# Designs tried in a protein design chat: VHH binders against f4i9g2. Part 26

Target 1, 368 residues: f4i9g2
Amino acid sequence: RSEKSEERRFDQKMSAHGAGIKTSSSAVPFASPKSRFLSKQEKFYPRCTPRLTGPQSRDTPPKRDTGIANEKDWGIDLLNENVNEAGTNEDGSSWFRESGHDLGDNGYRCRWSRMGGRSHDGSSEWTETWWEKSDWTGYKELGVEKSGKNSEGDSWWETWQEVLHQDEWSNLARIERSAQKQAKSGTENAGWYEKWWEKYDAKGWTEKGAHKYGRLNEQSWWEKWGEHYDGRGSVLKWTDKWAETELGTKWGDKWEEKFFSGIGSRQGETWHVSPNSDRWSRTWGEEHFGNGKVHKYGKSTTGESWDIVVDEETYYEAEPHYGWADVVGDSTQLLSIQPRERPPGVYPNLEFGPSPPPEPDLPPDQPQ
Short names: E, the ipSAE of ESMFold2; O, the ipSAE of OpenDDE; V2, 0.75 times the mean of E and O plus 0.25 times the DockQ between their complexes.

## First folded at step 11 (VHH; framework vhh_3k1k_2)

Design q1 (at its last look DockQ between E and O 0.01; V2 from the best seeds 0.00; counts 0 for: pae O 14.8 > 2, placed apart)
Fold by OpenDDE, look of step 11:
Structure q1 (fold): chain B 368 residues (1-368), chain A 124 residues (1-124)
Amino acid sequence: as target 1 above (368 residues)
Amino acid sequence: QVQLVESGGALVQPGGSLRLSCAASGFTFSSYAMRWYRQAPGKEREWVAGISSSGGSTSYEDSVKGRFTISRDDARNTVYLQMNSLKPEDTAVYYCAAPYRPWGYDRYTSYDYWGQGTQVTVSS
């Protein structure tokens, strides 16, 4: 069906009419209203509301197994001015607040704030410290330290740190996060320690790990784990943990996974030692060939053994769930740290200190 | 103004050798570590090698270790990349990078100065 292109010829009509009316409209000079922009000087009332009530801290130890908290959760409160204040609250408790600014070579700057308090009877005390560090090389650090004791005799200490640095050769940015926490009971022979670390670079290299130790009277445990991603598809994961009970029973479990491009291996051991020193153990392994086949093998001290090839799909995470983009997103305060202005002609002495050797993976303390 | 001019790129056969040069100007060359990067078609730019300001230390990407050598001539404000045992996988545009910043900078973002690059093609 031939839809007709109707050419509507819009007609030209010319009409000429010339009338010349000269009206001499006297340009009344519009007096430009001087807009009195009353600059409302918003009196920045420094809301120095003397928070008459010193900062309140928690009266309980931190929670276990919480990992590395985000910077937003640490309540970072850096003061812009040098302060040295102390007071007593109405309840008889005391508080202090201090801040400082340290300068060093190569544009080093450290801003820090510290505050704390003590109960009226001295049974409880707390301290919190925050710091920001930077230099002309682009180094940035954000950190927190908190400690306290309560009336029950419990004591705790925790620290959190974020560091931004650049690789000297590749010029790749790297972010490192770490946390250490510990608590001790005032009433029992009990305590725990946790160390957490995360390292990221812009190429997708990622390292994560934790060391945990705890004791409750005659019970004790330790746990270590690590994850490594090379940014190219290689993945290494491992765990090692053991515990001892009041009865003298010991048990442990460890495993390792290594994968690249669908090929890899898993291996592990589970063991148990009775109070009578009877030892049981099971070892196992898996070889993944990348073709939908897995070789599974294992044995135990009780005579169990297997060696089979099965049709099984290989599943592993080639990339970290939380990676570079994520850590950058969560490091806003770290990234916002402003270095000192570099004077003209001053260049950072990049003393290429040897990257501290990776702390040797302390061999898992063999259960004595 | 910081300027970097790469040269020496060519078509070579597998197993061949090339020497790339990067002439630097506009900054105190001897005060800065220099770097080589490469970008293959359809891939992201990747770090290849670095040399310290003093020339006393060098570092290499794993795939080029033992084959490539970075060096510098401060008198000529030039950094070199000797490439031996070239492979097809080494085909890329090679860039010289200078981390020169006249004022404070943030390490979060790489603000390296780059040249225009030089094409290296390894093909039979």
Scores: ipSAE 0.000, ipTM 0.202, lowest interface PAE 14.8, mean pLDDT 80
Fold by ESMFold2, look of step 11:
Structure q1 (fold): chain B 368 residues (1-368), chain A 124 residues (1-124)
Amino acid sequence: as target 1 above (368 residues)
Amino acid sequence: QVQLVESGGALVQPGGSLRLSCAASGFTFSSYAMRWYRQAPGKEREWVAGISSSGGSTSYEDSVKGRFTISRDDARNTVYLQMNSLKPEDTAVYYCAAPYRPWGYDRYTSYDYWGQGTQVTVSS
């Protein structure tokens, strides 16, 4: 009864976002922890200003498990004027870029740029669109969308957004970031998709999560996790991962924790289902009383069980490592978006009218 | 649009052999794993065998291992179940199924297509 799976337990705890769990009796889909990435991404080059005669560096798919990039990693630099141009590089590849503005109700404005390139034989191509949005409610948005294909037949798509909202009642600011990423093989039954999000408000509320899916030949895997900090010391984290073969074998691991002021619980399940629907399961739980005592319990379908109280210090992350002050510091371009001025007489507003009042024509002079 | 039609069920004596066929239409057959199930009178439907979309992997329920063989012919859009050394407990309606697993599926949105079944009776 005293067999310990210390490696699995510590891996789950050390994986703050639930990555890194390995199936002991079934094939595990490949997944790398986010923090294991060793190389930093190079600085973005603006697409609207060709470095030589039209760069081709943007024909590469996104990488898995990279989270949500900062706005400066994209290098968004929108044009001041409308553009609609195209050309051909020295190597025979072609390019285009265009830009524009969309206007709408309540001061809505979207400034956008779109660019793309194509190899001379058409075997590879890419597009990328950037935008800034704002309106008179205090809403601001930066965004990117890119897609492409290469000569091997692989294809990809990625979006990224950063959004500012102001609450109508309290004027509480909230910043939200999100990304979707997808890459698919043109020749194999292989590919992956990820959706990431992060939400922050000025009182310290933080929510983060991801949905991931991948397939390699006869195996598919799925991962979902979330974190929630209420800004007052309450923490909820959870993970739900599973995999499936085409023949019907399924396996997975899920857990959650909830804590406040040293008091809380953790619980989880590791499970396996055979094609004939036979299910193996091992569940576990911990209750932390805030007094140095922890109730640990669990059972399995093979007859394991335990129910003990131990002397153990309670450890958990009570505050997010990356929070409101950090996201504000990383969102300077979003925050610098200037909303449209209210135009006199052109749009419905309190200053609307056919003849705006006369204004002094003289520029201000300094007293001499 | 999707159709799975089983055939080949019959009355056979214990120890005999029988080959079931499942003709598929309305989807790209070579992209789907295929499975056989059976349902005996008064029992729940149970899985019998499966074959991967490529045909490179097969699996069987314990009581039929060594006696039943699943195979597929992608040119004819057909999956087969060769049943040898038949026993009275193999008496059931046999169904073929195709699990629907599109790219990017959520684990809660997957489902199977089913055929109408073919009767196999083993008695002397």
Scores: ipSAE 0.474, ipTM 0.826, lowest interface PAE 2.4, mean pLDDT 79
ESMFold2 (binder alone), look of step 11: mean pLDDT 82; pTM 0.824

Design q2 (at its last look DockQ between E and O 0.01; V2 from the best seeds 0.00; counts 0 for: pae O 6.5 > 2, placed apart)
Fold by OpenDDE, look of step 11:
Structure q2 (fold): chain B 368 residues (1-368), chain A 124 residues (1-124)
Amino acid sequence: as target 1 above (368 residues)
Amino acid sequence: QVQLVESGGALVQPGGSLRLSCAASGFTFSSYAMRWYRQAPGKEREWVAGISSSGGSTSYEDSVKGRFTISRDDARNTVYLQMNSLKPEDTAVYYCAAPYRPWGYSRYTSYDYWGQGTQVTVSS
């Protein structure tokens, strides 16, 4: 049904009556009251309240397996002025604070602050250092180093760094994060070391990894793992772990996976060695064909073996959970570093210097 | 003084080929990776290709992969960019870049020297 709803034209004419009343009302110029905005210059008295109490540091070693903390969690406190101060607290503890600004050629600038303290009896001490570095090439670095010793004899050291630089080939921005931590017991034959790294570029290339080592008396362990994303869908992940127990038992586990566009493979090995040197091992593999079929195979030293094709969907992460956008978001202080002004005609180029030699991994007591 | 002189730019039809050359002087050419960049009108300069100092490694922007080839002749202090299957989108001024690291403040940083560029126009 077509209902035609109607055009109502309402014409209304109403009339023009012109009454001309001239009233001359003399616009008394309202004198704009000069609002004396007494800008109360709130004298920002920099309450330099001399925090009479030196900075307090932690008296315990860092926690294990914490990865790379965000810059916001490191309590970065860079001073704008060159300071060299020291004092003694009411409790007899001592503290120091120092800062500096180093300038070099080609726009190099390094700002740093360092603080520390010692207990009255000297049984405890701590030091924290922060730095910002930059040059004309766009290189930026933010870093922290912390160390300490407590009254129990425990000692620790940790460092964290963020670096912004350009890729040597593409001039793409790259952010690299790293952390190293170690602690030693004052009472036991115990200690641990951890190293983490993360590398990101704007195209989605990502590398992550960690090396971990620990010892507790006759027990020891090491762990290595890595993740690689090429930004185009290729993924590589791997782990390698082993441990030795007090009883002399050793065990290990390692695996690797590689995937691209739904096709890939997984491989692994698990092994253990008894105190009597009896070795057991199991090896396994998976081939993923991208068609919902997976070839699974494996064997063990105890006679186990399998070789089958199964209907199984392939699941893998083609992209990192934490990528370029994330690291940029978490690198606000790094990115805020202001380089010196670059002279005209000088253009940044990214050359990857030789990778710093891997810091000597504390030799994992590799079970022979 | 570091000098780079690009040549070989021309007007070509889509699907055509060009070979760009960059003659380098004023530094030890064989010790440095070389790069090609391009800048289209109204766009920022973008990286196109790179070749290692040894010539053993090459890298390309995704848009030019399979079409462009970077090479070098150390005896002639020249880096080349062979461009095949040219597209209108490849229209740009092409620049050769030489990294130079006169200082050691950062292993991640260097400075690039640029030539004057050579115009490549791909048009029907």
Scores: ipSAE 0.021, ipTM 0.253, lowest interface PAE 6.5, mean pLDDT 79
Fold by ESMFold2, look of step 11:
Parts: C-alpha cells; structure tokens; sequence
Structure q2 (fold): chain B 368 residues (1-368), chain A 124 residues (1-124)
C-alpha cells in the first residue's frame, strides 16, 4: 500500500501539528458514517406549547456532534400546577401531558413535566420529560429526557442534565453538564450514540470529554477524547479514535498533549491491523522545552524514522475557551431553583427536653 | 446457546476441491459477519476468509485468493467455503467463527463464537 501513502500521512501530522495546537488525522480513513436516519417530515413548531392546547410534536431525533445544549435551547418551563391531560390533534394524532412534584428526605424536591404524542395509527410516537431537583445540601439539578420513533422504524433517545453541588474534595461550588444522545435506523444495522460531559469549579478547574460510537452496516467506529485544565496552567488533552469493519480490518489514531508554561509534550500513534493480524503502526512525538526548540521524532513498523530539532514557537490552548464564568452565565435557570423551606424545628412544651439554647448577647443599641 | 457446526472436511488429492459448510444456531445469523480460520498441526490458527453480515463484502488471505470462495445462505443459517485447486499446504482443521460485537462494544465485551472444526487433508 506503499511507502508513499505512509509518508503523506506522516507529513500531514508533522506539518499540521507544528503549525497549531493540534491536528489529528489518520493515515487510514476514520470510518464515521452518517447514521441512516429519516424523521417524520412534519413541520416542527416551537418547543413550548400554550397550556390550553396540546403539546407540539417532539418527534425530531438528536443530531450528531452537537455537544451539550444550553438550558435555553430546551425551553424548560415547569408548571406549579399538577396537570394530567390528554387529547387529539387535528390530524388524528393523540397527545398527553402530566406534571407533578415529588418530595423526599433531606429537603428533596423534584418538579417535573412529562408529555408525549402518538400518530393515529401508532406508527410514530414521542415522549419528553423535564425536571428540576433540589435538596437541603444545596444540590440543584435540571434535566431532560426525550425519546421517540417514526414510521420508518427509526428510534432515538436523549438525556441532558445540569447539576450544581459542592465538591467534597475541594469544598468549591461545581457545575456539571452532561448529555447522552442515541439514534438507531429502522434497518437495525445502523445508528450512533454519544455521551458528553463538562465539569467546572470556581477556581478554573475544568474537565470535558466525549465517548462516541457509531455503526453503519459493515463498519463501526469509536471516538473518545478528554480535556483537563487544573486552573493553574496545566493542560492535558487526548483523543482515541478507531474503527473496524465486519471483515476484521481495524484502524485508529490516538494522541495526547501535556503542557505547562510552554513546556510539555505531544505524542501519538496511527495504526492499522489486517484481518490476518498483520499490524502497521506509526508513532510520533514532540518535546517542547520552552526555549524556542522543539524535538520532533517518530518511527513506523515499515522502517521509517525521524529525529530532529527545529526552531519553532510553542502553541497550545493554555486556557479553556469556555470556563466557570461562561457556565455560570449559561446556567441561570439551574442557579435560580429554590429549595424547599425547612419545617419549623422546635416543638413546644418539652417537659424533660433541653431548653432552647440561649441566644448570644448583642451589644447595647444605645452607644455611650 | 450459540452453536457453530462445521462439516465437509475430507481427504483429497492435490488440485481437488471441497466445500465446507458451517451451520449456525442460537443467534440471529443474518446480523453477523462470518469467518473461516484454519490450524495446521504445530501451527497457530490463521484467518482464511471473511464475509460481511449482508454478504456484500468478502476478503481472503493472500495464499487462498482466487482458489477459495466464501458465501452465505441466510435462509439456512449457513456459511460456506468453496476450496478449489487444493494444495498440501491447505491441510488443516478448518473452523468457522462469528465475531460478536455488542452495541458500543470495547475489547472487554467483544469476542468470537467458534465451531469445533472439520479436518481437511490434501495428500496424494
């Protein structure tokens, strides 16, 4: 398959990596086929529906590679009133909506709303649930879960969450967002899923990542990546992508970088395995010394190698592009959740119980 | 319980032909790719051929290309290996296999189902 192809893959990595934070590529094409997914072609209306009419249809599948939505993109609008309603739309489809409050121990409260619909012949259906949770520890959560299927047999499922809590290790406020998204074709041999997460604290610590999987007939692919900033200048980023055919051919690309104050390293591997277990591999690395010199090296199983030092400025993302201030600004609905009021804590008329503790003396209010 | 049962192995002269069959049960056959492997005495098991779940793609080890043909019949839950122009080097126990790759699998959750094997001997 020739040394020329391997050299081009090698040159692409060296050239692109030296010019920017990172460029990730595979010498063998990464198989990331689009899911075959056809939703119902009914016009989508705004997410929120007036109270006196049925909810708008929410039978649209999630899209790949869209990360974690903001609160406002969902349009979460929880009602204070408990409802349990159902009806029929003009086109013969049915709908329902419910809402309620769940109460539990330690001040737990969950306000929720659930809605759904079904076509007149039952061939398509959808459900969407919204909630907000809180308790007396200061925990707050917003969440969404949706699912559906269409008449072609395609199906989907999606969750979204935002959480506020105090991290027990650092004693700092922490906001976490996450999403899971899945869609599957009616043909049963095509689909994808993604899991995304983002975590932030008030001192600049961040952790982000995704796990992705897809399948289209004869090919499956995986992608994992992570990003970590410690809030003091240390950065770790990595990816691991790979694919496989049903016939046993596998290939992939992975890399990582670590940096602090312009000093650090990048390294990676691109690889291919034939059905007979023959393995080809090419590794590369960069050492950045913080003095304008970069050591670049690598080798392959076909005998290629290089080991050079170049004059090159070090570039990397030293700060996250989206951090604590951004997530706080985008989480106003989460942050505004009101916890339950505590019940009165004192019972009157204890004969043998302790007296209420004395209140501290306050200074006299009339100065001398 | 998943079962793969090979048949059709025999003693043949060089230049002869055989067709191996592998009957599958205990899983949805049409959803699985199928593979043939062989193991000669004192040697490690080696991959021979593969066919996709749809039957639309096939692949072969270099030494058998043009001589062996893999095919499948989903109505009978059977995969075949047609072996032509047989050589003494083709002498081995032949196994069929079905790779199991659950949705979202990793190396810790993937594995292959295997048959018990059928002996093919090529000698004069």
Amino acid sequence: as target 1 above (368 residues)
Amino acid sequence: QVQLVESGGALVQPGGSLRLSCAASGFTFSSYAMRWYRQAPGKEREWVAGISSSGGSTSYEDSVKGRFTISRDDARNTVYLQMNSLKPEDTAVYYCAAPYRPWGYSRYTSYDYWGQGTQVTVSS
Scores: ipSAE 0.424, ipTM 0.805, lowest interface PAE 2.9, mean pLDDT 79
ESMFold2 (binder alone), look of step 11: mean pLDDT 82; pTM 0.839

Design q3 (at its last look DockQ between E and O 0.01; V2 from the best seeds 0.00; counts 0 for: pae O 9.6 > 2, placed apart)
Fold by OpenDDE, look of step 11:
Structure q3 (fold): chain B 368 residues (1-368), chain A 123 residues (1-123)
Amino acid sequence: as target 1 above (368 residues)
Amino acid sequence: QVQLVESGGALVQPGGSLRLSCAASGFTFSSYAMRWYRQAPGKEREWVAGISSSGGSTSYEDSVKGRFTISRDDARNTVYLQMNSLKPEDTAVYYCAAPYRPWGYKYTSYDYWGQGTQVTVSS
């Protein structure tokens, strides 16, 4: 039953009686107070407070599995002037600070700063180095190196780099980021090493990867992984991990994923070896047909086997979560590196896209 | 002095074929990758193809994959672009580029360009 809710049109005409009260209010000219904005030029006295307190030394090794930190997190402190300073603090600790500017051919410039310190007893030491590099080709590099030793005997080293350069094939701008970190225990037979890399271009090509190694006494582990995006929808991902325990057990896991336009494959292996050398392994695979069907197959050394087609939706990341736009956004200091002034006729080929045609050499102004 | 001279551009019908050549001089040709670019009227110059110094690796823009082939002859200091199944959209001035690194920096290069050769695909 279609209940017709009635649209009541209430018309009400209420009458606009326009009573014209002419009140002649004499506009007293509000004298605009000349706000003497005394621009207190806050004399930004650059408080060159001599940070008498030497840079606070990091007394602990870097954290594991942190990837590549953003440039803003590295505490880059490049000095504009050549400095060579050293001192002793009240607590007997010593510090040094030095900076330099290296020039080379083809517009090469390297600015660097180095700082460090040592405890009064020499048990702790730290060093930090920053650098900026550039040339007339558009090459830019930003980097940091940090190292230290603490009173417990732990030692560490880490480096981070960002590089802007041109791809050899496409001549597109490429940004490459990398980090290496390592730490060693002073008390145990323990240490770890990590290498990270990221590569990006303006077309969406992306490569990421890491190598990790660690040891704790008789335990050891290794981890490798990589991701590759071609910028056109092709994706490759892979991992390879293995470990050895104190008991002599070994285990590993590896897999690979390849996809394009909803079609692809996954495959992997998991294995372990007992101290008695008994090996177990399982291998598996998936074929994704792009039609909502997936062929799944696998087997194990214990007699397990399967081969089935299932209705399953295929999910994969066709694009990196962190890509070209992101890395450009996070590389502001790198991009801000100023090359030396170029002589006439030398042009950097920095293409964040197709290179603009070289401006035609304006014919030399005929001397009038 | 580095010189690149493109040739082979012509007017062709859709579906036609052309072979462009770029003669290089003034540098050790065999040591450098070579590239082709094109610039259509009113558009920016775009990368088309690249070939490694050894000739063992090639790369192509997506729009030309399967149709264009880049090759090189080091004995003649020449890079080629074989263009098949040409389309009106392929109409452009084609340029050869050499990423030359005279100072030996790992990631720095100079691009030298030729004058280009006109390719027109029109019915």
Scores: ipSAE 0.006, ipTM 0.234, lowest interface PAE 9.6, mean pLDDT 79
Fold by ESMFold2, look of step 11:
Structure q3 (fold): chain B 368 residues (1-368), chain A 123 residues (1-123)
Amino acid sequence: as target 1 above (368 residues)
Amino acid sequence: QVQLVESGGALVQPGGSLRLSCAASGFTFSSYAMRWYRQAPGKEREWVAGISSSGGSTSYEDSVKGRFTISRDDARNTVYLQMNSLKPEDTAVYYCAAPYRPWGYKYTSYDYWGQGTQVTVSS
């Protein structure tokens, strides 16, 4: 088990940019909308249980804001033999489990397991599929997909993947994780969707981010953020959050930072738009010169402004708190996937054409 | 296939009243918030009023607060704008709109629009 580092970092980032930032959207917090649907997604932390007969019930939707699980959190256990079983529990509910494998060109192999259950009246059901994939290029993939619905009409879907491959442009090994999660209420106009990713290479390149969306009755909100470490000291981080109501009120907060060797900048904006298109905005920025001087500035549409140079130490996260060594240590099942045996003289299809263009030497563009 | 059809525009004396209607078809009306806009000659179109999909929340432009009332009848797929104490400044083409709020991440949004109905306030 592990804590959600992304949420703690995000909270720290909100507190790290300068004081004096005001928002006009304090009536509804971005991260904690109220809902019967959202409230009933209670914290569930089951003890480890063996699967002695038939699959355990999995009619619980995923939780919001939990980031990307590591592979051990799933407990993926693919069978070596084909299975095709089904049964009925005493309460009239049914279950099944099956497994198999697929073969394809270039050494492609997918081993998979699928399981599911259904209530006696069909009002609730769930499925979960696990797989591992490999081919002769060295590609490996471990994955999960699950979905379900309950008697209240709520529905959910989640995928998770962990991939090992050789990056086309750098020729370095990469480990990448991704997850998509969603849940929708059957009785309220409420639901959410999240897409998460983490990418790592052997020389310290790291990219992380998320796209999130939620809706509760008349309000909808979006959150995007990203982190990029080039492995040579360059850091880019950014966040863009906004919300709107059915009546046309919109508000948001965004910021970014770029740093290399103590030199860089931060900047951001908090904004609000009325239904009649009147816009309030406050911007701020910091320029860090690497010599103990920081230029701090900002202004708002209500006339607030500042523009000063201060003596201040520069602080930012120069290295990811979770990087290549960590993800390798947490990806042992992925790394242990055995590819198909290759007959003598058979080689994988590789990209032998011209090298791809090198990545730009400049820091990446801002997402907004 | 979405259609919004405004009606009820007329010539009215200052101080008079008028009720605009907007009949909707081609979508689930009860799931959409509805809005009224207006455009005076030579001016940009401006928002006038809005009503939530449930009908429980309404909002108004400052210049019409207390004089205009937005309402909806989901059984008839119709939104109304009751306009009282009309002034010459209220002269405009009035448009009905249904804001599109996509599920999931898409920042761009748009409204479905009607063709408009002319309201003229003059003596």
Scores: ipSAE 0.247, ipTM 0.722, lowest interface PAE 4.8, mean pLDDT 79
ESMFold2 (binder alone), look of step 11: mean pLDDT 83; pTM 0.839

